# Designs tried in a protein design chat: VHH binders against Outer membrane protein assembly factor BamC (bamC). Part 29

Target 1, 338 residues: Outer membrane protein assembly factor BamC (bamC), of Kangiella koreensis (c7rcp6)
Amino acid sequence: CSWFSAKDGTEDIDDRYMKSQQDLELQVPPNVKQIEVQDRYRVPEGVIITNRNAKGKALSLDPPQLLLVGGDGVREDSEQSHPTVWVRHQDTPFMNYVSRFMMQKNIPVISSTEKQISSDWISDEDEDIFSQYIGSYNLDGQRHKVTLEIIGQNANEVAVQARNTQSQRLVDDKWVTMNTSKTVASQFLNAFLGFYDTERTKEARERILEEGTINVSLGTNSQGQIALIAERDLIAIWEHLPSVLEDLNLSVSDRDQSAGIYYFNVKEPETGFWAWLWGNDETNAKVDMEPGDYQIHLAATTYGVSMTFKDEEGNLLDSNLVTKIYPEFAASFKSRGK
Below, E stands for the ipSAE of ESMFold2; O stands for the ipSAE of OpenDDE; V2 stands for 0.75 times the mean of E and O plus 0.25 times the DockQ between their complexes.

## First folded at step 17 (VHH; framework vhh_6qgx_2)

Design r3 (from p1 with S31D I33V; at its last look DockQ between E and O 0.01; V2 from the best seeds 0.00; counts 0 for: pae E 26.3 > 2, placed apart)
Fold by ESMFold2, look of step 17:
Structure r3 (fold): chain B 338 residues (1-338), chain A 124 residues (1-124)
Amino acid sequence: as target 1 above (338 residues)
Amino acid sequence: QVQLVESGGGLVQAGGSLRLSCAASGFTFSDYVMAWFRRAPGKEREFVAAISWSGRTTFYTDSVKGRFTISRDHAKNTVSLQMNSLRPEDTAVYYCAADSTGYYFDYPSRYDYWGQGTRVTVSA
């Protein structure tokens, strides 16, 4: 049953709904976690980038498979007998990313330690996993076992090495041993590096958004009046309000920093022929308010900043109106949180 | 009297599309947040999508992001749900809902008005 609305004068029900609404406002639910373990791995087709110019002058006559090296934080270790790169890393145990890579790409694993993960046979039956990115590794009639291992660490770098440990080809419907390949190892390492870069970028973006996000909720100010609550300091909200109002096509008409007040205008909507002629609803106010002048009063609170809406004369806006405009303001603040 | 009337449900193959529509009457449409919820057999109603009274702010549950689009038409007093790339797990009765407060728009207990529901079946 709906616990929120009872307009037939049941005060106990109304009191329960209002208290529940306030309780829910004080309990900030986390965003829904997205499980990405079933998503398809997408790695751009290999782009060979060398950060160390003029090194490796004596390359093989066969076309070598060069390791993908990205921007800052990845460097090749060409002194190693197997493909090896140093990557910047120091917060999460590095092998967690290798494990995620194996799981998300459905790569069968024989062994897993804190420093090494080894695959079972990977063959053309795994086409959907690697079909877009692997040359000899994804040839019909071949299968390989590969290992990713941490072979070195310092304060802010980890050396990760790939080895092709076993290879077979299909001859007359039987698997026959073939020579292992540095090219297969390099292709496997490149696939992992693409995954790692994607995961680190996603994590960095989420941290930046969380730290810079302005979450706005409906609540009450220190006087018990309905208000929007922002979980940031007063200066941050003061600086962002003009951009929020602009996003909603509301004009700042005046400001009083000493009183903590923004004044804004809601303009008359354009309809009919003029709306068609001058473009569209893009210029009309994005909130459902009567045209006119309004005020937003900012005050610091225990939990952030309260934003109390008032009409031009300084009278408190009706709670139904504040509740109606809340989603647009909340969405604008969240999008402006960087 | 407030009425919300859903239409557009039916049977569709996986990967197909449907467009649900909800006609609203008996209240000032522009004063209300509109939402779609769904209930699979034996489960609670779950949030699908919501749209602000201006039509400019939308929210979606994670399982439908990128596949479903909510919209509203103030001239017709309707809210619509375009459902693309349908999956068997989208099979449910879909409900249109309206709420003047809109504070917790993804909680079914917060909505004042509900439609009767329209059945969507997605066959494998």
Scores: ipSAE 0.000, ipTM 0.077, lowest interface PAE 26.3, mean pLDDT 72
Fold by OpenDDE, look of step 17:
Structure r3 (fold): chain B 338 residues (1-338), chain A 124 residues (1-124)
Amino acid sequence: as target 1 above (338 residues)
Amino acid sequence: QVQLVESGGGLVQAGGSLRLSCAASGFTFSDYVMAWFRRAPGKEREFVAAISWSGRTTFYTDSVKGRFTISRDHAKNTVSLQMNSLRPEDTAVYYCAADSTGYYFDYPSRYDYWGQGTRVTVSA
């Protein structure tokens, strides 16, 4: 999911999401009253209302909307009737992030509790940037109220649900009630999730800076496969891993944040006639790995984050090899990335 | 010089009302989230209310919800706190604060500027 792939891990996922939505100007033929954008692989923009005066059928803004679950520690709860995600939660109350989101985006709030925050009307009349989050097409001549609510909790996660509680359309300068939309709710939730991811990333970075060293041990992942275990949260490791790879003279070739996968390349040693004499130790991989492409799969475990190493084909690396490279990775993680 | 100057404090009977005002100067007012905090005798400073840059978003501590209203005037560079149905437990020194980031609006440590405070005393 391109939405979650930060080029260098420094880009705000929220901004990327917003930019991507803005660039999609759908040219809708004049005779089309409604376009349902059903893209199962992209964040749907929702239903585009092309004719505000459509005689007859109420325009439904309820196309399927995918949730942005590609962020670390976010998974969709598909069993719920409303857009719902399970989000990993640590020390800060989850609703604080919702509050921060509302504040940052200048979203009017009607009510705020420990488990629920409800917005006031969000409309295209709002001069604020937030109209972009729900999508310009959804707000064109419309206004919506949305609620975010914690509907479940376990030891490490909270289930947050978005509901579009009220919707109105402007008809002849009067607000008229219209059907609520899961799409609107999903878009709102996605906007929040983007924000949340950014905030969590920032916090993780701050923690890394404060705590300094990340302890890495040899262990097993949740599947019992050999892995390196880093004693930090997944976001922290995700953000730190590029620096580690760089430190080890390994090149990040790609990453899939949704899947928690880093792709990296081991360069061929420069075999020049003078390589033995001037062999720039600085350019060769600092790990004893064969040249080629590899993968690191990150997953949260009870003891931290497991780093499972795989080859280009996705096969688990030999346990001996993982054991062999462990000291170098461990040392790099302990060293404050320059 | 950055200044936040609170006014409007005083003695009031329980059930009464006060309106606090904070005049801001020396910084771009519109670039800051504004908030009110209070410190009661023998207690720590606590969050009361915050208002976003545009004024569209407001948050309140639970104990003052429905009774207090925060507002801001960009033309005057002022933030106000309308306090209704005052209670003895509302007795405190009230402080105006400004936060450029707005992320942790309920955390005193995140605020850039503070006023000197105005005393509110609510008698039984």
Scores: ipSAE 0.792, ipTM 0.936, lowest interface PAE 0.5, mean pLDDT 81
ESMFold2 (binder alone), look of step 17: mean pLDDT 86; pTM 0.878

Design r4 (from p1 with I33V D106E; at its last look DockQ between E and O 0.28; V2 from the best seeds 0.00; counts 0 for: pae E 5.0 > 2)
Fold by ESMFold2, look of step 17:
Structure r4 (fold): chain B 338 residues (1-338), chain A 124 residues (1-124)
Amino acid sequence: as target 1 above (338 residues)
Amino acid sequence: QVQLVESGGGLVQAGGSLRLSCAASGFTFSSYVMAWFRRAPGKEREFVAAISWSGRTTFYTDSVKGRFTISRDHAKNTVSLQMNSLRPEDTAVYYCAADSTGYYFEYPSRYDYWGQGTRVTVSA
């Protein structure tokens, strides 16, 4: 059985998740408010727009491109002539998400291939909720065609580009050609990225509810440092970790999802007759760690996620300590995945 | 009491045309994604075409792009598949299907309602 030739079973899981999508009809793309804010700052036609930090370059008349880059695994490719992002992706064919986006938002399609999907005309007179938000940036009776395309792919990343391919404006009851817009393309790309992030988050929550035991092993992260390893999605481990810490009588102090970090506290133990009498010794930490503040750094790996433990100052915990606490963490993960 | 009833199948020569129709009842037709699937002898069902609940978004499998056209008529509660330039490889039982969400529309397991199918045979 070869690792690279093995059949991907995630498509079977996708079928199951599709049947369980009960709250999706109420979802709004995360970038809707950003688009509405951009409407407030629309620059009137005919005004010369100066880009700050432009050094003798030609001035753009379009509003600044605002790409959604707040999700993990999304990075801008500023070397492209059209709005482009690299998106971390694995498991299913990426274009399935583009096709679903088009279908669910009722975006008219004139062509599709394994690497690109092109819309027909999108205008402000469409009654669909998505087209309404796109149309907010072209209030003078405009219509646009947009293409989403995979222009590059690595084993773990996909480059997605949006192009505004045709634009027209209604003048005296006739559609006349106008210049295409990187702003329209960026708005379309942001709408897709919001949809994609929502779908990936929902799929991770469905997997958490569906799958049973979470097995954790002792291993190393990509930098060779001792870590706990789970063969599950990063999002799944992220969602389970607070319950694991609670099971071990450890308190979550803070978390930073963008960095993949959980902060937790090991409290001072309560001992002696009075702790026994009041039952407080049963709330003591279930791991043999010094009281204090600690960090867990989550990172995706080829086959799962690594969990690297650090002290309050961000220094790696001693390998002996990590090995000592591993059985309690592994046992808690195993019981939580039911 | 949901029903999907296909019609329009038959025998046709290669290069010919057929129009399949699917009459829908027992659900709010305008709120459903509609699709056509086909099953050739000895093979699993494969996706052919899908159309969004508003009718504005369509998708086709690669082997039928440019030859087949899916459409829907909200007044008659029908979805149709216009099949032009037919080939012997298009020989199959064609099924109409409906799904309320439109997620993973290319997967047969996603669809809640199915017709019994109509047979299309394309002779050389």
Scores: ipSAE 0.152, ipTM 0.657, lowest interface PAE 5.0, mean pLDDT 74
Fold by OpenDDE, look of step 17:
Structure r4 (fold): chain B 338 residues (1-338), chain A 124 residues (1-124)
Amino acid sequence: as target 1 above (338 residues)
Amino acid sequence: QVQLVESGGGLVQAGGSLRLSCAASGFTFSSYVMAWFRRAPGKEREFVAAISWSGRTTFYTDSVKGRFTISRDHAKNTVSLQMNSLRPEDTAVYYCAADSTGYYFEYPSRYDYWGQGTRVTVSA
């Protein structure tokens, strides 16, 4: 009876990667209206065949990297020789988004036209956050130039193509030309598409807000903790939250704008003998929370403002409780969305 | 108190050069995209140039490309605009602006802080 020990290959996904993303609590300066949403769209790392051994034909096997076409309104143009996507586009010139992307990522730009933007050298040496987006192809000792170009347009869409125009590797402290890679181009395009999607989403949200509705969803904060996500800028939420709390018959006890924290109290229900008869339902908390003191921590996220709930001691509230109170908060935000 | 103070404006002949400077105070300079805008007589305020936080990325309006250079000095909390080959159409009040977000940097409405402006006049 040969005991087939099913080696449950639970590959310990090295939590270090998740821990390294502990971005320093960017103390959003009190006056910062918009927290730099670092679009952490992880472009799937293509298999970097680091052929370290000089002996064999540098099999530039650029693994085909798939374009992230999962966003609404983005489709791949597979007929093109270079990574190309059709993107739905309205109103704002498309290249403005590319410019914004370059700006946000501190990517040096050599040239910028209405239809094309070309980067200067992108290298890991640049200590630029963007190096993370180029993935494995931005290996130590390599640098790349990339171009994004509109190569087609129809009534509703623009075709955007990425090209890796130049690549170099550092050999004996000298930059030596190497073959360009479609993978590098794809990675860059994916990074941009992630950014674009985020921007479009924000714009859409802003439009909704202009219509007077603040949408709140159940999600996670930057630390992966359960939170309510409000689709508005931090200042707007900060300013609006007192009214929401009031609407829910919660009492704001204190606030720390520098830390982005609201303190509020859940009142004890009036249990007096006549409370059932005369008890103005209007004075009781409209959320199912235990009486006591609580905290809401506000932080800007890619998707809006996260509202993380904590107890008096600063401990995270139970996920079930947050889920339970979510509908009431969401409804309140929606009703008063001025 | 947040302050952006422009300097370096003046009268210059066509083909000449000017260097504008903007001194920033009262905010974390390194946390802002800096830009120059200009308003010509009878025209709306328009984007001229922007520079990213690190200074690695710069953008220019088409009409000034190749002629103007934006730069920043973090040690001095200053942003500069080197204007070469000036033209009469460059005549305007030039404004320094700061944007914490770096989004929509071509739009004036997105900027948090503004200077009072410095007048540049280019004579024919």
Scores: ipSAE 0.681, ipTM 0.901, lowest interface PAE 0.7, mean pLDDT 80
ESMFold2 (binder alone), look of step 17: mean pLDDT 87; pTM 0.886

Design r5 (from p1 with I33V D106L; at its last look DockQ between E and O 0.13; V2 from the best seeds 0.00; counts 0 for: pae O 4.9 > 2, placed apart)
Fold by ESMFold2, look of step 17:
Structure r5 (fold): chain B 338 residues (1-338), chain A 124 residues (1-124)
Amino acid sequence: as target 1 above (338 residues)
Amino acid sequence: QVQLVESGGGLVQAGGSLRLSCAASGFTFSSYVMAWFRRAPGKEREFVAAISWSGRTTFYTDSVKGRFTISRDHAKNTVSLQMNSLRPEDTAVYYCAADSTGYYFLYPSRYDYWGQGTRVTVSA
């Protein structure tokens, strides 16, 4: 693919892709070439994701949210001698997805560790459609061994490298060694990335359905201060807070995700003749708080997330006030912040 | 009516060998991923080994690699687990399982069919 060749420097897939399009006009039957090209253009999200990541740095508008929600959390590592991508991933052992890929596609395995899975021979003549897909890019009568390996990891990314470790071609009913290919490695990596994206999308949908309700209780943060407690991860509460505040007719005035702070405003109630005339009572704050500016400080806890309320100056709100407003916040969280 | 029937369990000395078999009926055996799981006393059910519908792809938990071998026989509709160099830590009830998709072959909750289990005890 273009994200491997352009940035890897081993071979120029962009030039090969460009020339094959020209050849389509002049040299090959469009139906045959179109079928292979159409199958390639029905490729996994990996190509699209990598291209978007390369063009749009994570800093475009709200980079941390783009990385965390990323349907496009794949970036190429062009400094590696073999096709390598960094994939956004957290909490689940990444190699479980490689194992599932190998099993689901009936790819024979000769070695499996916590960081590496190596295939036995994959032939373009195998009955497995996936094996035929890989082989169609390297001429009929070939077989290959490939390895997927984790070569790097940080808090939210895993570097996955593909290597074509052995290749053979069939000559007069004998398998003869041939040079290995970064193209075969790239094809294998793309097939895996498409599988990975599909599986993560299904799991994300399942997780969202499971986590539809947010239950909030009254408790204390890690410093013993009164707080609202939710049994969800920090990012989930961070993402839902604006909707909760809006549901309570409170205005988000600012936020600082690095510090875990939301700033919000309680507006003065609209009262009197004009409020009655225009029906403005429905826009008044749904919590009993003095008008003014406030803060909510989010922190991870043993139970999930604590939400600590502070005034504009950063002083803790009185515990009686937090207890008084808690039911409205809890109700809004439970309804998913309508 | 689907049935998975394990056999071959028993008492064996450490360093010995056992071969477990699982006879399958009531479904298209050649279309299913087959697996072995085990439950040691006081522990949760854990993955041991799995084999793809064609037999081409196998996976093993780390503690049994090089000692256990999973295989299947489509003519007899059986899956087997050859267990060599047995250790007291291998003492458990071993279960045969079948799953039509293989998407979640590591997870016992995702398997469609289960056997009743066969006990393996490895003495010091």
Scores: ipSAE 0.294, ipTM 0.756, lowest interface PAE 3.5, mean pLDDT 74
Fold by OpenDDE, look of step 17:
Structure r5 (fold): chain B 338 residues (1-338), chain A 124 residues (1-124)
Amino acid sequence: as target 1 above (338 residues)
Amino acid sequence: QVQLVESGGGLVQAGGSLRLSCAASGFTFSSYVMAWFRRAPGKEREFVAAISWSGRTTFYTDSVKGRFTISRDHAKNTVSLQMNSLRPEDTAVYYCAADSTGYYFLYPSRYDYWGQGTRVTVSA
């Protein structure tokens, strides 16, 4: 979104939101030239304007009451005193999504119930990725607590409300209480709605396909190493990986479930005088890897299951190679339901 | 084969400290969010603390914030709970739990594995 400045010093926070979402995608090593990472977070449609002040200035307490529509199935409840949206939900308790959001964004939680989740302090000073999502009100020297709460329910929807419950600013190296802001709450809610939309969309696709297609992206494991990220639980990936390897004409040689490791072999291409005539392309590896033995290490991450590739000796494969084989693996995971 | 074994519980006076430990085996430890829950007499099991896969992120219930610290050691496959400034209301059986997904770490029903618990009693 383009920068928007109003007379009152308001700034469009959508750009920051987008940037923050992109930053999450940047979990790819810098040496990777081609990254086909799925957009994990959809920016909700709409515009919210926030007052942006220079560092050290007081925040405006008159935030706009605009919320972004979090996609299909989300509508604003403008009659509420705090940022509130009605969200369609069916099979999964709504607060599960909030929980997931908190975890994935590394947002500390101080309390949680079936109807309410409250964050701990969110600050730019924190090594918190989420700090970037709060927008202009999460300035250096400020920290905020936010609560998401179900305040209503009907047969198909829940009303979720965001409240900025506490805010502080750093003054002379001391945290001092400041007024809370509906804008901060709105920003937080919008961030969540972006997440929610992405998750719901993903789930919907999975339901439609009934075959349980697995989306794979290029990313990093928990150690910051390049890896493929499969958006399923560890068990599901563990069970499915042999089929993927088979599909790619790779041979599973061994597995260690306790360690989460698959061992596989890349066969030498059939070369011979008649290989071009009779060579069954169907038997050759469908990935551009050198013949030999390799390992895949599986681990759960906030984004799914990481698949880290290693050679026979247990050394990380080159990032470029992992990037190269990514499309084939991704396609294979997607094409097979079970 | 999967085991979570808690230790470190005992009797302690109010204001005292205790360190709980949970030893994990039979699963890929690094692939799980680890958590501590507790059940006080006459109460339901409640969330106390959780730690992400890398240990970078921690979560606490409000009542223990600033007093309890959760940590994990991947080399030893252990998760620990340092409990300082203990209060009588902290008296409970403390359980170690493991969650492979991380999506539902606030909900006990979603955890994959549980320990048997270790009793902590804080006297007035």
Scores: ipSAE 0.023, ipTM 0.400, lowest interface PAE 4.9, mean pLDDT 77
ESMFold2 (binder alone), look of step 17: mean pLDDT 86; pTM 0.880

Design r6 (from p1 with I33V T101Y Y107T; at its last look DockQ between E and O 0.70; V2 from the best seeds 0.00; counts 0 for: pae O 5.4 > 2)
Fold by ESMFold2, look of step 19:
Structure r6 (fold): chain B 338 residues (1-338), chain A 124 residues (1-124)
Amino acid sequence: as target 1 above (338 residues)
Amino acid sequence: QVQLVESGGGLVQAGGSLRLSCAASGFTFSSYVMAWFRRAPGKEREFVAAISWSGRTTFYTDSVKGRFTISRDHAKNTVSLQMNSLRPEDTAVYYCAADSYGYYFDTPSRYDYWGQGTRVTVSA
């Protein structure tokens, strides 16, 4: 069971959520940080918005803090009277993604235009859609209508606003009108944004896997440390890296997608006449590295992705070593991105 | 194995009505988003209407909103398109389609299964 909440009087969820992510060591339960757990590692920024459930009388009920799950490219518009965010977007008409969210999540729709989609009643029968983003007190015994609307646009951003237009509470098996809530609107917006981010990532992966050569060069990361540089999206490198490691006879031992880290192992080489005779040396690592465990840290840059190599303890590898292994990695990446 | 069989097409005068039906077999009907697409003479296939696996969520292309109604019947494994106030520009071959993911409900290339189509002709 995972719990996450922070109490706050403001409804500027996007800005507060991004600040909370920067200070997450104070607020995130450890179990939530380990979504990609397959070995010893921790996710310093792996924050999952989790529900707090408190049933019974409201004596112990704490409303969850509205938090936006998202990253770079989403910012709050605090000048609006309803929850509003600017989302980086520039190709497909944005409202298509709202329509697709409503369809995929089976959310009832009463109206749809090129700029606005309004739901019919959503209730605790829909709790699985919102379990990570809306506390059960907002849906347990309640139902709401919500509208998502594009209220602004520029070349690379779209302003998306959520409004809670009607709300009711179940009392003695009858639905009774209650005040609408900016909190409910924010939770719905957050559910959409989380879904949107996931689907945009999948679309980018599909595009990347289908097209383009991955050229890798030797350079430095944003901290001036030696790194392999690819002029491709982070998602492309992330999705191809396991195949690259396998091509070089390196074993992926673990990965942490939230932190952008791959862990891999270099096995002891098999050499000599008998290894040659039985072909065992053909499975040896194809890079000149000492046997052991290593890490690759991926980071997005303004012009691509940096891949920084570290040892098991997280210390930078020697620049001479990185330079030595670079040609084999570059060659493997090039063969994968066709 | 999988079959989507459309029926109900034909010739109709402008202003008239027609009900298309699509019988589905060979897959778990209640787990699929169902849709209708159409191809007008000399044009590419376009989205008409879609309905979620439970039937709770529907979307329509703008030109048919208020005139067409998509529905589904899980007991009979059918999806229907009630077409009212028909216009000559509704003349097309109408296709039934099914997709298990359902996200790209408006995108023909994303659908798993297709029917052979039923012709609808609307005379002025």
Scores: ipSAE 0.538, ipTM 0.852, lowest interface PAE 1.8, mean pLDDT 76
Fold by OpenDDE, look of step 17:
Structure r6 (fold): chain B 338 residues (1-338), chain A 124 residues (1-124)
Amino acid sequence: as target 1 above (338 residues)
Amino acid sequence: QVQLVESGGGLVQAGGSLRLSCAASGFTFSSYVMAWFRRAPGKEREFVAAISWSGRTTFYTDSVKGRFTISRDHAKNTVSLQMNSLRPEDTAVYYCAADSYGYYFDTPSRYDYWGQGTRVTVSA
């Protein structure tokens, strides 16, 4: 009777953190080792785990000072009292990127100048999408204002500082002032830096490649549903999608532009005695989908355009299936640069 | 067919107010950043205001800050521009625009759809 010692499964705090994010557990198919989710907007794991447990524990406002400095052209200014980074910057006014960030993340703005942008209240009531980017600080029953400001400039770099200017906690249905936190500021700055990096990279690619490739990633739509995310505008994706579907040997059956829906058919594989000999591999669907009718719903998101896949009845496809077909779609989008 | 139809323009005295409205149709309104631009006589088209998908984020050109307010109504598929304390320099044709991407919301070339415009004249 070999007493299988109950390995105290140290639930990796990281898994709990990922699970606490109401994000649909992307069921990674067993054969997919690493879903490269370009989560460039996420605060690096390990920076600030604020225990959301409401049970009376004093919210440790002690900020881990970890900024995402791993991006090309970003360095931390550790001499500053507030989270500050030097960012390489050329051509476009830096604050335009901050504005774009605020817009894309639906962050309310109180004031905007050439050197400073201040948010209005950011809370857990805000769109779930932004909450994912600002890290693990406890927003439950809290709201915060943050300011991004240019505090220095040289020939090639801009120093940007984040400050948590106001914080409140909900107590008995009333907002009560609480101490501000460098952690909140750091997380916000990290979110921005992730955005900035993505945008700069995109711009660089566009400059180099006249024929811009459309990058597609696995992500979620605005409703938190699994989707493919294309880093282009909605119209561009709408116009390009038929070519992608054609490339994958999928047949467009109908489209509704007003609703942003494509309807397509997966053909039955030609199962003939000679199909293995003469079977034009060229006519079979290049994605591992069951024959039938499907839908793609396009919508603008903070990451680009989401492509949500549905069956004929309008039900969401299984996350595993979407994950499975992702590489083929991504490759197709990338290959046809226009 | 995609349509943006502006209304509410007219003649107003300095210090007066106007409310512009833009009715959108033929596309998923909630999937677009909406904006107002204006073109004054002899000038290029310039950014005035933009509003995010949810309506929570707004931006304004400096000259209209504190005077103009952009808003949107998802139920009606409309975007509005409340213009207060109007000045002669606000005289222009005002255009409604829709941006599916929203990154370059102050850049006209990035917008997907445009209205025909409505004329606003502010007299001294």
Scores: ipSAE 0.543, ipTM 0.848, lowest interface PAE 1.0, mean pLDDT 80
ESMFold2, look of step 17: ipSAE 0.401; ipTM 0.802
ESMFold2 (binder alone), look of step 17: mean pLDDT 87; pTM 0.891
ESMFold2 (binder alone), look of step 19: mean pLDDT 87; pTM 0.888
OpenDDE, look of step 19: ipSAE 0.019; ipTM 0.371

